# Ledger of designs, part 1: VH-VL binders against o21044

All scores and structures are predictions.

Target 1, 262 residues: o21044
Amino acid sequence: MRIQIEKDQLGWVAGLLDSCGNIMFSKTHVSGNIEIKLKLTDYECLENMKTKYGGAVKVSRTGTRYRLNHSEGLKKLLEDINGQIRIPVRVKKVKEVCEKNNIEIKYPDKELSLDTAWLSGFFDGVGSIVINQTTLENKKQLVLTFNQKNNQILIKIQRIVGGNFYINTNTQSGKYKYALYFTSKEEILQLYEYFKKYPSRAYKNKRIGLIPQYYELQTLMTSIHDNQLQETLWKKFMIQWDYKEIDEIQSGEILKQKGVIR
Below, numbering starts at 1 at the first letter of every chain, in headers, positions and changes, except where a header shows other numbers; antibody chains are not in Kabat numbers.
F, E and O are the ipSAE of ESMFold2-Fast, ESMFold2 and OpenDDE, as the mean of both directions, binder to target and target to binder. V2 is 0.75 times the mean of E and O plus 0.25 times the DockQ between their complexes.
[cut] marks letters that were taken out.

## First folded at step 1 (VH-VL)

Design c2 (framework fv_teclistamab)
Fold by ESMFold2-Fast, scan of step 1:
Structure c2 (fold): chain C 262 residues (1-262), chain A 123 residues (1-123), chain B 108 residues (1-108)
Amino acid sequence: as target 1 above (262 residues)
Amino acid sequence: QLQLQESGPGLVKPSETLSLTCTVSGGSISSSDYYWGWIRQPPGKGLEWIGSIYYSGSTYYNPSLKSRVTISVDTSKNQFSLKLSSVTAADTAVYYCARLEGYDFWSGYPDYWGQGTLVTVSS
Amino acid sequence: SYVLTQPPSVSVAPGQTARITCGGNNIGSKSVHWYQQPPGQAPVVVVYDDSDRPSGIPERFSGSNSGNTATLTISRVEAGDEAVYYCQVWDSSSDHYVFGGGTKLTVL
């Protein structure tokens, strides 16, 4: 039990690094450093990384950043994620930083599965969960997405949990070419059960927790013929759903009060 | 290994435009992780940031120089360039090109510098 | 506009500890970076993000940042440490990279 709890935490870190972690080497960083960039609302998530491994968390107008340089903390993080990194370009970088820190690289001994927290960490780095509204038919659609520049890892995820591919034709820096998206109730509820066992540690977890309420409301709507009542019930749900924006504004104000930002 | 090399005329006449190019080798300028910038140092004085550019073409300029500065990037040549118009003797300085490492421009810092090139403004 | 204040010079004997300060209003809320510029050479980053040290920079170099003062500390000073040291921050109110005036470290 204790081992499982520890592995769940480490699997999440590995998934996060695989999704959005940068491993850099330069004249000033020959032994390497690790960097993670997240939204401002996820500041506490990165502070938890700092508490466990050391390093520094900084904020900017666009979000928050965690950096971990050559140190005992970096070696501890490398040992904790060893054997769990799956994306080829990240594996090569982890191998390089392990070699420069005298750590023997290990590779995953099993195919990707839902028995680890890796997918949860991966979702926290590159995932999204949104509700789209079609004005023509006055219908709402819940969409959960995983984004990547290459589709290889998304194909492996698709084999396990399903989903469909979308190709973004407007590719600019900061935009991903490939997306694996989920719109079916059955697939999204399977992912919901996964996240119950291996929770998201990002602010997205609040929306994940609303998935059952979304489908309950959608079912209820089929029995309601009063358009005003439908609008009222949907509006109440969307206030909970969109509360992330209000929390982001409040988080900015709190960080100013803490002296983290001006 | 990453190398940054400044090039351009070492002498510019007052009222003319100062033009410098930075050639990047051993690394790609088309990287989402870095900004590329210019910093100058008048003889015997401190460092002054001129401006920075992202490989997409987005620019950030020192407010005191903004009306005279243009920075551009040529990703096909792995180069970025500085133009400073209407120069005076006060623009005489060693000009450095640099790579700015960071999460975004607001929190970044120059982690690698070129060797610098002296530009003298004199008639 | 935001100003960083450094002492013009600091003198130490070999083997002693040098402390170079960088003063700024509420500088502890900002990320401070430190550069070493030996005579006639380009600057080199010696400390970044307040206290992090680049690979290849000796452990003798360290940094701190709190309140209104950031400090670069160089222990067991060597003749080769003689240089001008600059602190630097980003000032969001003016959208400007601000450098301190520089501190000349003289090893006597």
Scores: ipSAE 0.000, ipTM 0.418, lowest interface PAE 14.6, mean pLDDT 82

Design c5 (framework fv_teclistamab)
Fold by ESMFold2-Fast, scan of step 1:
Structure c5 (fold): chain C 262 residues (1-262), chain A 122 residues (1-122), chain B 108 residues (1-108)
Amino acid sequence: as target 1 above (262 residues)
Amino acid sequence: QLQLQESGPGLVKPSETLSLTCTVSGGSISSRSYYWGWIRQPPGKGLEWIGSIYYSGSTYYNPSLKSRVTISVDTSKNQFSLKLSSVTAADTAVYYCARHLRWGSTYYFDYWGQGTLVTVSS
Amino acid sequence: SYVLTQPPSVSVAPGQTARITCGGNNIGSKSVHWYQQPPGQAPVVVVYDDSDRPSGIPERFSGSNSGNTATLTISRVEAGDEAVYYCQVWDSSSDHVVFGGGTKLTVL
C-alpha cells in the first residue's frame, strides 16, 4: 500500500514537471536547477515538492515559485521521475540534467494510461475547469481543458479519455495554441473517477469535487418548472463554484494566519 | 506622478519626541495594495527600517525600536506620521518616508520621499 | 535577528561587470530586493523579487538568489552607476524588513 502511494506521488510529480517544469543551467549551478511557477492559490502544491526534495518556495506579487538548486534533492527528484517524462522538449532537458548529474536517462516503457498519476500532475500544471454560460436557451456548460503549445501529447491523451481539439488562432504572448477540451458528461465523469483515484493537488481540486453535484443539478433542472427555484439553486451552486481570487494584501495576511509566513 | 514629502522639525532635544509627517500626493493613501513606511539613515551609515502602516491602521515595527515608535495614518489628509519618543544623539539621521507592497515575501519600497535630516542636540 | 552581509566596497573599470553579493542564512528561500543610492540622494529600487526590474531600469542590471548568497550584477558599468547598493529582505519569522550594510561601488 505504502509502495503504491509512493509510486502515485512520483507519477504526479512527473506529470507536473512535464507540464510546466523549467530546467536551467548557470555558471553557479552547472549541474542544473529546476523551477516551477504556479498561481498563488497553488502554494500548497509547491510546498509538497519542497517537503520531499528540499529547495525553496517563494510567494510573489502574482504567483508562487518553487526552485530546486544543485543538491541531493535534485538527484532524488531526477531518480524519482526517470522513465516517466513524455513531452519531447522536456525529455531533452531531463536528459541534459541527468547527464550533468551522472544519471542514465530512461524513457517510458508503456503508453500513457489512466493507471498512473501522471495525468493528474499534468492537469495541475496546464489544466482548467470552468462553467460557461451559453447564450442559447440560457444553458450552462461544464468544460475541462488541457492546454499546450504542441498537440502531440494532447493527441495521446485524447486516445485514452476522448475530448475535442480547439486551436487558438490568437497567439498573444504566452497563451497556448492547442487545447483538448471536454464537454461530454460521460467523458468528464470518467475523468472525475480518475481524479478520485489520483487527486489533483492544486486549488482546482475543489471544483473537481463539485462535478457530480453539477450534473445532479443539471438533471434536476429538467424536472423543475419553477424558474425562480431554478435560479435560486444555480445561485447556491455558483457560490460554491466561484472563488474570487485573493488580492495581494489579503493573500499575504491569509498566508501569515496559516503560518506560511510569520 | 506619485510624490512623498517629509515634514517636521529638523532639531529635537534629547529625551523629547521626534515627530514627522509624510504627505502623499498624486495617489491615495487608502490603497488596498500598499503599505506606507519610515526608513532612517544616520550620517555615513546604512538604511534602517523603522516601521510601516496600512490605511486601516495596522502596523509593523522594527523590534529594536518598537517600545519608542508610533506610526499613524490620516486618510482624510492623505498623510501618515512617525513619533519616536525618548530620543538621543543616536537617533540623528535622515528620515525617509516610502511606499511598499507586501505580498508574502514581496516587500520592497518603490517610491521614496527626498528625506529630511533630524538632528538630536540641545 | 536575521542579518544580511555585504562587502563594504567593490571597484570596477568602466565597461566591465560589477558583482555585488548579499549573504544570508538560506537567503535563497527569501525574495531579495536591491536599491541604488547615489551620493546625497534617496534610494531607488533597481531589482526586486531577486531578478525583476522596475520600469525604467536598464537591462544591464540583473539579479540572482540561491542558497546563502544573492547577487546584483551590473554589466557595462558607467560612471553614473557609482553609488552605495543595499540588499533587502522581509524576514517573515520576525515581521521585519532587513537591509544589508551597503556596498559602495567605485567606478575607476
Scores: ipSAE 0.000, ipTM 0.399, lowest interface PAE 18.7, mean pLDDT 82

Design c9 (framework fv_teclistamab)
Fold by ESMFold2-Fast, scan of step 1:
Structure c9 (fold): chain C 262 residues (1-262), chain A 124 residues (1-124), chain B 108 residues (1-108)
Amino acid sequence: as target 1 above (262 residues)
Amino acid sequence: QLQLQESGPGLVKPSETLSLTCTVSGGSISSGDYYWGWIRQPPGKGLEWIGSIYYSGSTYYNPSLKSRVTISVDTSKNQFSLKLSSVTAADTAVYYCARGDTYEYYGSGSLDYWGQGTLVTVSS
Amino acid sequence: SYVLTQPPSVSVAPGQTARITCGGNNIGSKSVHWYQQPPGQAPVVVVYYDSDRPSGIPERFSGSNSGNTATLTISRVEAGDEAVYYCQVWDSSSDHWVFGGGTKLTVL
């Protein structure tokens, strides 16, 4: 039981590294290094990695970063994620760092599976969950998105959970050109069931938990003919959804605790 | 130190089966790190991938050749082999064996070591 | 079926920079590998995964890949660089390794 829980957590780490992790060679006598950059509100995820593997967490006004250069902690992390990294450039870097640490690299199954926490970690790094106002029908639409430079991994995700592709022609070369997005209730609820089993560890997990309430409210709206009442109910839901004031307070407290501001 | 060497008949008659073996020396074929593949090059033309095999026996074939091609591995002899059936003059080429990194699809990595190549002529 | 397009030939004087292009629809979404094939010899990988070099390959070899074009750049070209250069990708949609047609580099 505990072993299974630990394995699920390790899949999440692998997915996070695949999404936004930078794996680099060390400049000084150590066996390579790993760097992860996240929003300031998500610094607790990186503190948890520091507790388990060592390394350092840096906090700044623009975000938080985790760096791991310690050879024993790096070896432990490499062993934990071995066989779970999927993105080509990161597989290559993991192989190089494994060679420096005398670890035999393992490769994952060629097809992606929903029986691991990998997709949850991947979503935490590059995923988004937003509610858009549609103009054509004057109603709200829930959208989940995965963004990537290359569409290879997104095609594999599409095979198992569905979704549709959007190509952004206005991005700078090599950055978030492709998006796999979800707007269908059936597919989003399937993803919600996945996240119940393999939870997001980022702040966006609060929004994932609101998915059932969103659809309940959307269904309720079909029976309400008073436009003012509809607007009031949506405004009350969006207060829970936006969490802007809480994010600002939490960010300020983190900066004060880490001595970045006074 | 790692060497790959192709071997097999240099002449095959039309409609028969082309059979080649690649012998690996200085390294083990029984490794999850690599796949082993066949590439061919008709005289004066470009490179064409035929297929690849993982040490477990999993194979990946060029769709244009899939109905005619079989690749097999013999880990006890540190060898892998190519059989191409129903050959025609269009199959005349230099045949290379090569090692590549395994990745997501057991064939998506770069080809880091190549054999010297063996010319196979299809002629009566 | 996915197609990679290379110019048939490129000529450059010794010491100059050669640029060999590999065109493909949205090739920037794929990993590109480059092989050097000297006359009468087997191919050798010179750049892999868009821009990285294998051990033993001089730093004057470099690569880039974005949009619809990947490029192999050879700085300070030497006579020994004469070869046919091939680009290669894995096309995940067709499950196929695809090679470009090759570019003959002539050093005059």
Scores: ipSAE 0.000, ipTM 0.396, lowest interface PAE 16.3, mean pLDDT 80

Design i1 (framework fv_iratumumab)
Fold by ESMFold2-Fast, scan of step 1:
Structure i1 (fold): chain C 262 residues (1-262), chain A 121 residues (1-121), chain B 107 residues (1-107)
Amino acid sequence: as target 1 above (262 residues)
Amino acid sequence: QVQLQQWGAGLLKPSETLSLTCAVYGGSFSGYYWSWIRQPPGKGLEWIGDIDHSGSTNYNPSLKSRVTISVDTSKNQFSLKLNSVTAADTAVYYCARGEYYDSSGYYFDYWGQGSLVTVSS
Amino acid sequence: DIQMTQSPTSLSASVGDRVTITCRASQGISSWLTWYQQKPEKAPKSLIYAASSLQSGVPSRFSGSGSGTDFTLTISSLQPEDFATYYCQQYNSYPLTFGQGTRLEIK
């Protein structure tokens, strides 16, 4: 979504960089560069970055990429995120790029805060929002998730917003992938209030906006005894929730507009 | 809030093995480095080693041949074994939680109460 | 190994004084340094991390500065509870190493 990045929303840029940003010291550029890769449906998200800082957004069949090389825009971006980067690997790289641009690096407060847009940007990079059909009980459940290879940042997020952990083993070497997930109505509505103040700029914004309607419908279902009527009402809601056709059409139009396909 | 509680050896003879255990309460064991640090009477601090929840360890090279740190994730505990002790190993031993901040290292934000280990000469 | 040297080893000061403690690394450690306070018979308490970032709950009279090899801890207006031993610690590389300590005493 193309939402301007105002001064009180600068944490969104820092959060996005912490989630999926690649910060490089370039051999061809004295001041370094940054790169962000997202799904093609999030093209407008990266156009927001280009509008504010310059740089380039490229599209391909596999996704979209934002790159910002040395420039006044890079200096402005570094100043805007200074003091807000939290992932250790990215802190080290930001320090290197700041040194090459004559900017003194600043470090964030140890604890996370919901008074910044950081969590919103982080969610846009690694978050998910889905509605699952429970197999053991034929009930719908709204789930928000943050995924990471390391759980350090997820523990800090858990301290401020709650949620529960699970650990997935997905390699023969026993390496782990961590997830912090939310199924509690109270916690999800608190996150919804956060996102109202610090909006998502990814395709996830549409689903976040449907959270209150989801719970209103869930409550209404307790007063309806007709199973067919319940199914009909859920199907109408899921049309708004499931925008896969819109994603496909939009992706096709973006590819045509950028000359990747005819 | 997070609390570290430690117990184990108090009085040892030269050549014996030092064994200490640290239990973590009120916080997640995962996502941190768990360290042992010692302090000889009237002297400064010396880092011994650390371990993460997966059992991956780092040891001070000066102690590496004698040190083993292990973890029991089901109990949220980690333990120190130091073999072939001498009078030079007499110290207060602390367990501590390392907060990961950069790709090169971390700092300690919570400490155990300390355990005095005396090696009689 | 990276050797951390503190100066002075001890100093005497009065309540209200501005106190400066220095720490020097034998090689560059960027900003990867923590300052600790230790009172007798107690475990150390972290005050400042990443050379200049104040820990939550630590009074604003404590500040840190420096990068590379030379670091400073400053207490702008010394209070009675600040008399303690202070340690610097690098976390740029393994093994983690501490300074020998600076003992701050009442004049």
Scores: ipSAE 0.000, ipTM 0.391, lowest interface PAE 17.2, mean pLDDT 81

Design k1 (framework fv_canakinumab)
Fold by ESMFold2-Fast, scan of step 1:
Structure k1 (fold): chain C 262 residues (1-262), chain A 121 residues (1-121), chain B 107 residues (1-107)
Amino acid sequence: as target 1 above (262 residues)
Amino acid sequence: QVQLVESGGGVVQPGRSLRLSCAASGFTFSSYGMNWVRQAPGKGLEWVAIIWYDGSNKYYADSVKGRFTISRDNSKNTLYLQMNGLRAEDTAVYYCARDEYYDSSGPFDYWGQGTLVTVSS
Amino acid sequence: EIVLTQSPDFQSVTPKEKVTITCRASQSIGSSLHWYQQKPDQSPKLLIKYASQSFSGVPSRFSGSGSGTDFTLTINSLEAEDAAAYYCHQSSSLPLTFGPGTKVDIK
């Protein structure tokens, strides 16, 4: 399936770039180049970027990478995201690359809101959605998380949708220092409604679509006292939930068959 | 249950020093930004100082900058305000307040009972 | 420094009447405006955060609205226990600032 980034969802591109985009200058790319690295399962997501802006998508056994150094496509991407980049370090780099391409930088004129696809793109870059087993009472818990090295943008997201902060102590390994996480059913369902309007374009969208079913199942379990039936229902749900791991294996095998990776 | 209990207030002469303490319980103290807010008798609220979750960043109101020092001991779940060069205008009830965020960029969701500091001759 | 102004300074209200308190900022603060209630000889308590979000346990008669520079706190039907001072607070930039307060009293 070839999905083109629509005009009404250009905020998604801005959010993705803001979350994990790298903007670089070199002797061979004086006007700048942009790189986005995602998991192997998100290969299709980056192919959509290539379709609209040009550039190249490369795959390795550890992930997939989109690189754009084509001047026409770079200018088009800069036009599409101009005025929508919010993270200070990214704003600085976008300003530099705009100057190199004779484009006047624009800044966001409104507070971050749920009226754009920016948060969807941001989630696709640094978001996580998992089901954890709690140590207390052996209970399952749905957790949605946004990860960042700097917390400024996470604070703005929290103002809009809630959530709680977690600080990672193991930053030496290159892990994100800050996380904004959601465990509240109310907050997660609000985010689910947002994603219905502005869909995730990454593999995570499969799990987002299962959020209502998760809560329906959790509610149903309170009415079922047959342990075998409960285990069967959770097993069926978890097969759908863990489909990402199956898809990741399949994606790797398909890419090997096509000679893209070894 | 979140609780903040201030202590260390009292009557002091101008130019002297006092150290206020705020004992926190019922939450992970090391995850939150903390604030000191004061209120002169019959007057409104005035922000005094903030300290980030790990003590790395501190900011002060211009009226107290250079005289007051905010600090915290996360191992003891305690916030401090060292007040030097006290003036009559520093007379107020001093409140310890928890910020909803680790960097004091949010609302003050829980407040202590306050401790009265009176600076008089 | 961002200056917050409140109106009115004082309001004496009959029980069950609607009370409206306004807070204005000297420059745009987005939605980073919070409302506190302080009863006599008590500590302030958070009522409304980020202009319009109710804090846990706050009665539904309290609501907030606004963005940018103009903000409003509304008490739809005043109860006796609502006699208090109300303060707005901005968390948009340092130094943090409070409004001068609005005292609401029962007739």
Scores: ipSAE 0.000, ipTM 0.403, lowest interface PAE 15.0, mean pLDDT 83

Design k5 (framework fv_canakinumab)
Fold by ESMFold2-Fast, scan of step 1:
Structure k5 (fold): chain C 262 residues (1-262), chain A 121 residues (1-121), chain B 107 residues (1-107)
Amino acid sequence: as target 1 above (262 residues)
Amino acid sequence: QVQLVESGGGVVQPGRSLRLSCAASGFTFSSYGMNWVRQAPGKGLEWVAIIWYDGSNKYYADSVKGRFTISRDNSKNTLYLQMNGLRAEDTAVYYCARAPRYSSGWSLDYWGQGTLVTVSS
Amino acid sequence: EIVLTQSPDFQSVTPKEKVTITCRASQSIGSSLHWYQQKPDQSPKLLIKYASQSFSGVPSRFSGSGSGTDFTLTINSLEAEDAAAYYCHQSSSLPWTFGPGTKVDIK
């Protein structure tokens, strides 16, 4: 989603970089360059970065990639995120690229809070929002998740918004080991209010907007005893929830326009 | 104005139980996490337990873990601390204190007047 | 758990003199340090949150600074009403912990 990155939303850029940003140095780019890789459905999210800082967005059948190597845009981005990067590995890289660009690095002077867009950007990089069918009472459950290989940042997020940890014991593939997940209506509605002020720029934003309707429907279901009517109402909601079918068609059109596919 | 009023303190014998209450007024109780902090006579402050605004998350100091249970009733604007297996070292003034709030951070911004718990044989 | 140490333990100060209290953490806590004042027979009151942010209604003579592991509370010109115990508190990691306190008395 192409939403302008206003001054009060700069934390979104910092959060996105903390979640999936790479900072690199080469003989052709001595002052450094930044790379972000996302799913193809998030193509417009990266176009937002290009609009503000320059750089290039490329697409392939497997995903989309943003790369920033322009001196002016890189310095502007560094100034915008200065003091907001929280992941130690990323802090080290930001320090190195700031030194190469004659910028004095700043560190966060406050704990992570819901008063910045950082968590929104972080969610866009590593978050998910899904509806699962529970085994108990054949009930649907809304789940919001943050995934990481290391649990340090997830512990800090848990302190401000709650949630529960899940440890993935099957790490053979090198996927994320830790997840912080939310199933509480109160916690998810708190996050919904947060995202109203600091919106997600990924396709996940479409599902976030449906959170109130989900809980309204869940409440309504407790007063309906007609199983066919319940199934019909859930089916209508799930059509809106499974927007991916429409977005996959749009993604295919993007790939054709970019000459990646026929 | 924000007010927190503790009650339920008293003199109890070792091994017995006691339940403390904290009545909140002047703010939206359900929007804030709540804490218990204690202070032994003539000693410093010791953090005891925290409960999130909706009751979903709870944490305890190691010294009370397994013996104390923090809970809340948002419909009554009341915080509780159930204290089981009381020991002489649990003798202290118990304060309830407000934090966190989802948008304002973790400092303990308002405290009650405290209630004295004395564990003696 | 994160251990906080305070210095000095006790300080007797002439009115209008500058008072400096330090708090050190056993590991980095960023800016997640808060200062409280407790007068005799009273509940603690928040003075400074997040190392340097004054709480509402707190006199301007109180200020805080520091980050990481070293923090300072300063009272620029001590008044008689400032005789109290002062505690630092870290909210960076559960369990939360307090410093042992610094008692400030008037000469």
Scores: ipSAE 0.000, ipTM 0.385, lowest interface PAE 19.9, mean pLDDT 83

Design n1 (framework fv_narsoplimab)
Fold by ESMFold2-Fast, scan of step 1:
Structure n1 (fold): chain C 262 residues (1-262), chain A 123 residues (1-123), chain B 106 residues (1-106)
Amino acid sequence: as target 1 above (262 residues)
Amino acid sequence: QVTLKESGPVLVKPTETLTLTCTVSGFSLSNARMGVSWIRQPPGKALEWLAHIFSNDEKSYRTSLKSRLTISKDTSKNQVVLTMTNMDPVDTATYYCARIDEYYDSSGYFDYWGQGTLVTVSS
Amino acid sequence: QPVLTQPPSLSVSPGQTASITCSGEKLGDKYAYWYQQKPGQSPVLVMYQDSKRPSGIPERFSGSNSGNTATLTISGTQAMDEADYYCQAWDSSTVVFGGGTKLTVL
């Protein structure tokens, strides 16, 4: 349910901020502030931030937002992420906010490590996990992806976990130009082991937990010659995988609880 | 000013291995956003993409020719190398190297092409 | 492996509009690019990301891409536009070219 941000998991916060966090210096707040916007289904991620650092979480029909402008909590967050922010524009902003709070900025090693939760937080902000129907063969393919406007950070991720580059030349609907994607069972299972130690705190964690079942089902299908049975088994799995109904119910309940709908 | 130049022209006998070098100037192959493709065109026929080396050294190949193709780069020499094994007369074509700036907003296309080099495969 | 299909040839009279099509499954979900190639020369980019013109390409060149079909449109076609035209798209980490269209201006 509620996921505590423990000391060994603080890299998750840094990764999330690097993926989608807006780090702002406010003219009305000397200490600065931090803002994070996520999908409504990821509301609990931001509740965890609020529990540890204070601040406010707001919801709307289209999403959820976390804002931290509380000086004690902001200072605690800066201390927790110091030395772990990697994206140059965010490093610059963290440096500005650290100076305003009398904190000496620290920089990470240039190469990434799987001994931190940073990649998990980064995945929660810009990652995806989907099952695609292949167009050349009528087969299903499990795909994990990290999306970015610039490929530099994706190069560093590729060095430690593998994957293949894809240039998405259609940036409509908020899609990024570059993607690092994973379709190999070996690489995906290695990522699954990483996520067991450093869990996703977004709704994506539910799909990550289904990875072993996906490959078990894929293996089972090679021994089944009845097309109707194959369809039935995939349909049962896809009900668990396709959280559309669950997502709508949960989103509706959150909106009702927060007074956006009645 | 950006230039790409293919080695050759080259005469190759059937079953031999083709090696082509693309020498680049005006940019660095160690740049995190610069990638290079090899593309060929048989006389009077269409452009056929062969291989791409991404800025991060990841490689992709035309599926039908993947077993015959190897692409690599040497950033110290500013060179991209294509190797193609078991050459056949049908592989006779003009071979181009071409650059892609992989950064967002103004890329994903071939912005600079080499002049092309004629590879003739004959017995 | 995916295929981009272009008509092999198209002829127009000077001043007419030429429309060159490029068809592929769900091509509208990807960006299309267009190259012009004249005899003995390397290809030159004339259209990128469906509908954007590079510097130096005349306003009479326009593009679109929706559903399964991308189109390069040349209004008021001139003799200098006579060339082979190729569409290009990305399929994951691989590049795909269309078969090319020979535009003749008579």
Scores: ipSAE 0.000, ipTM 0.384, lowest interface PAE 18.4, mean pLDDT 81

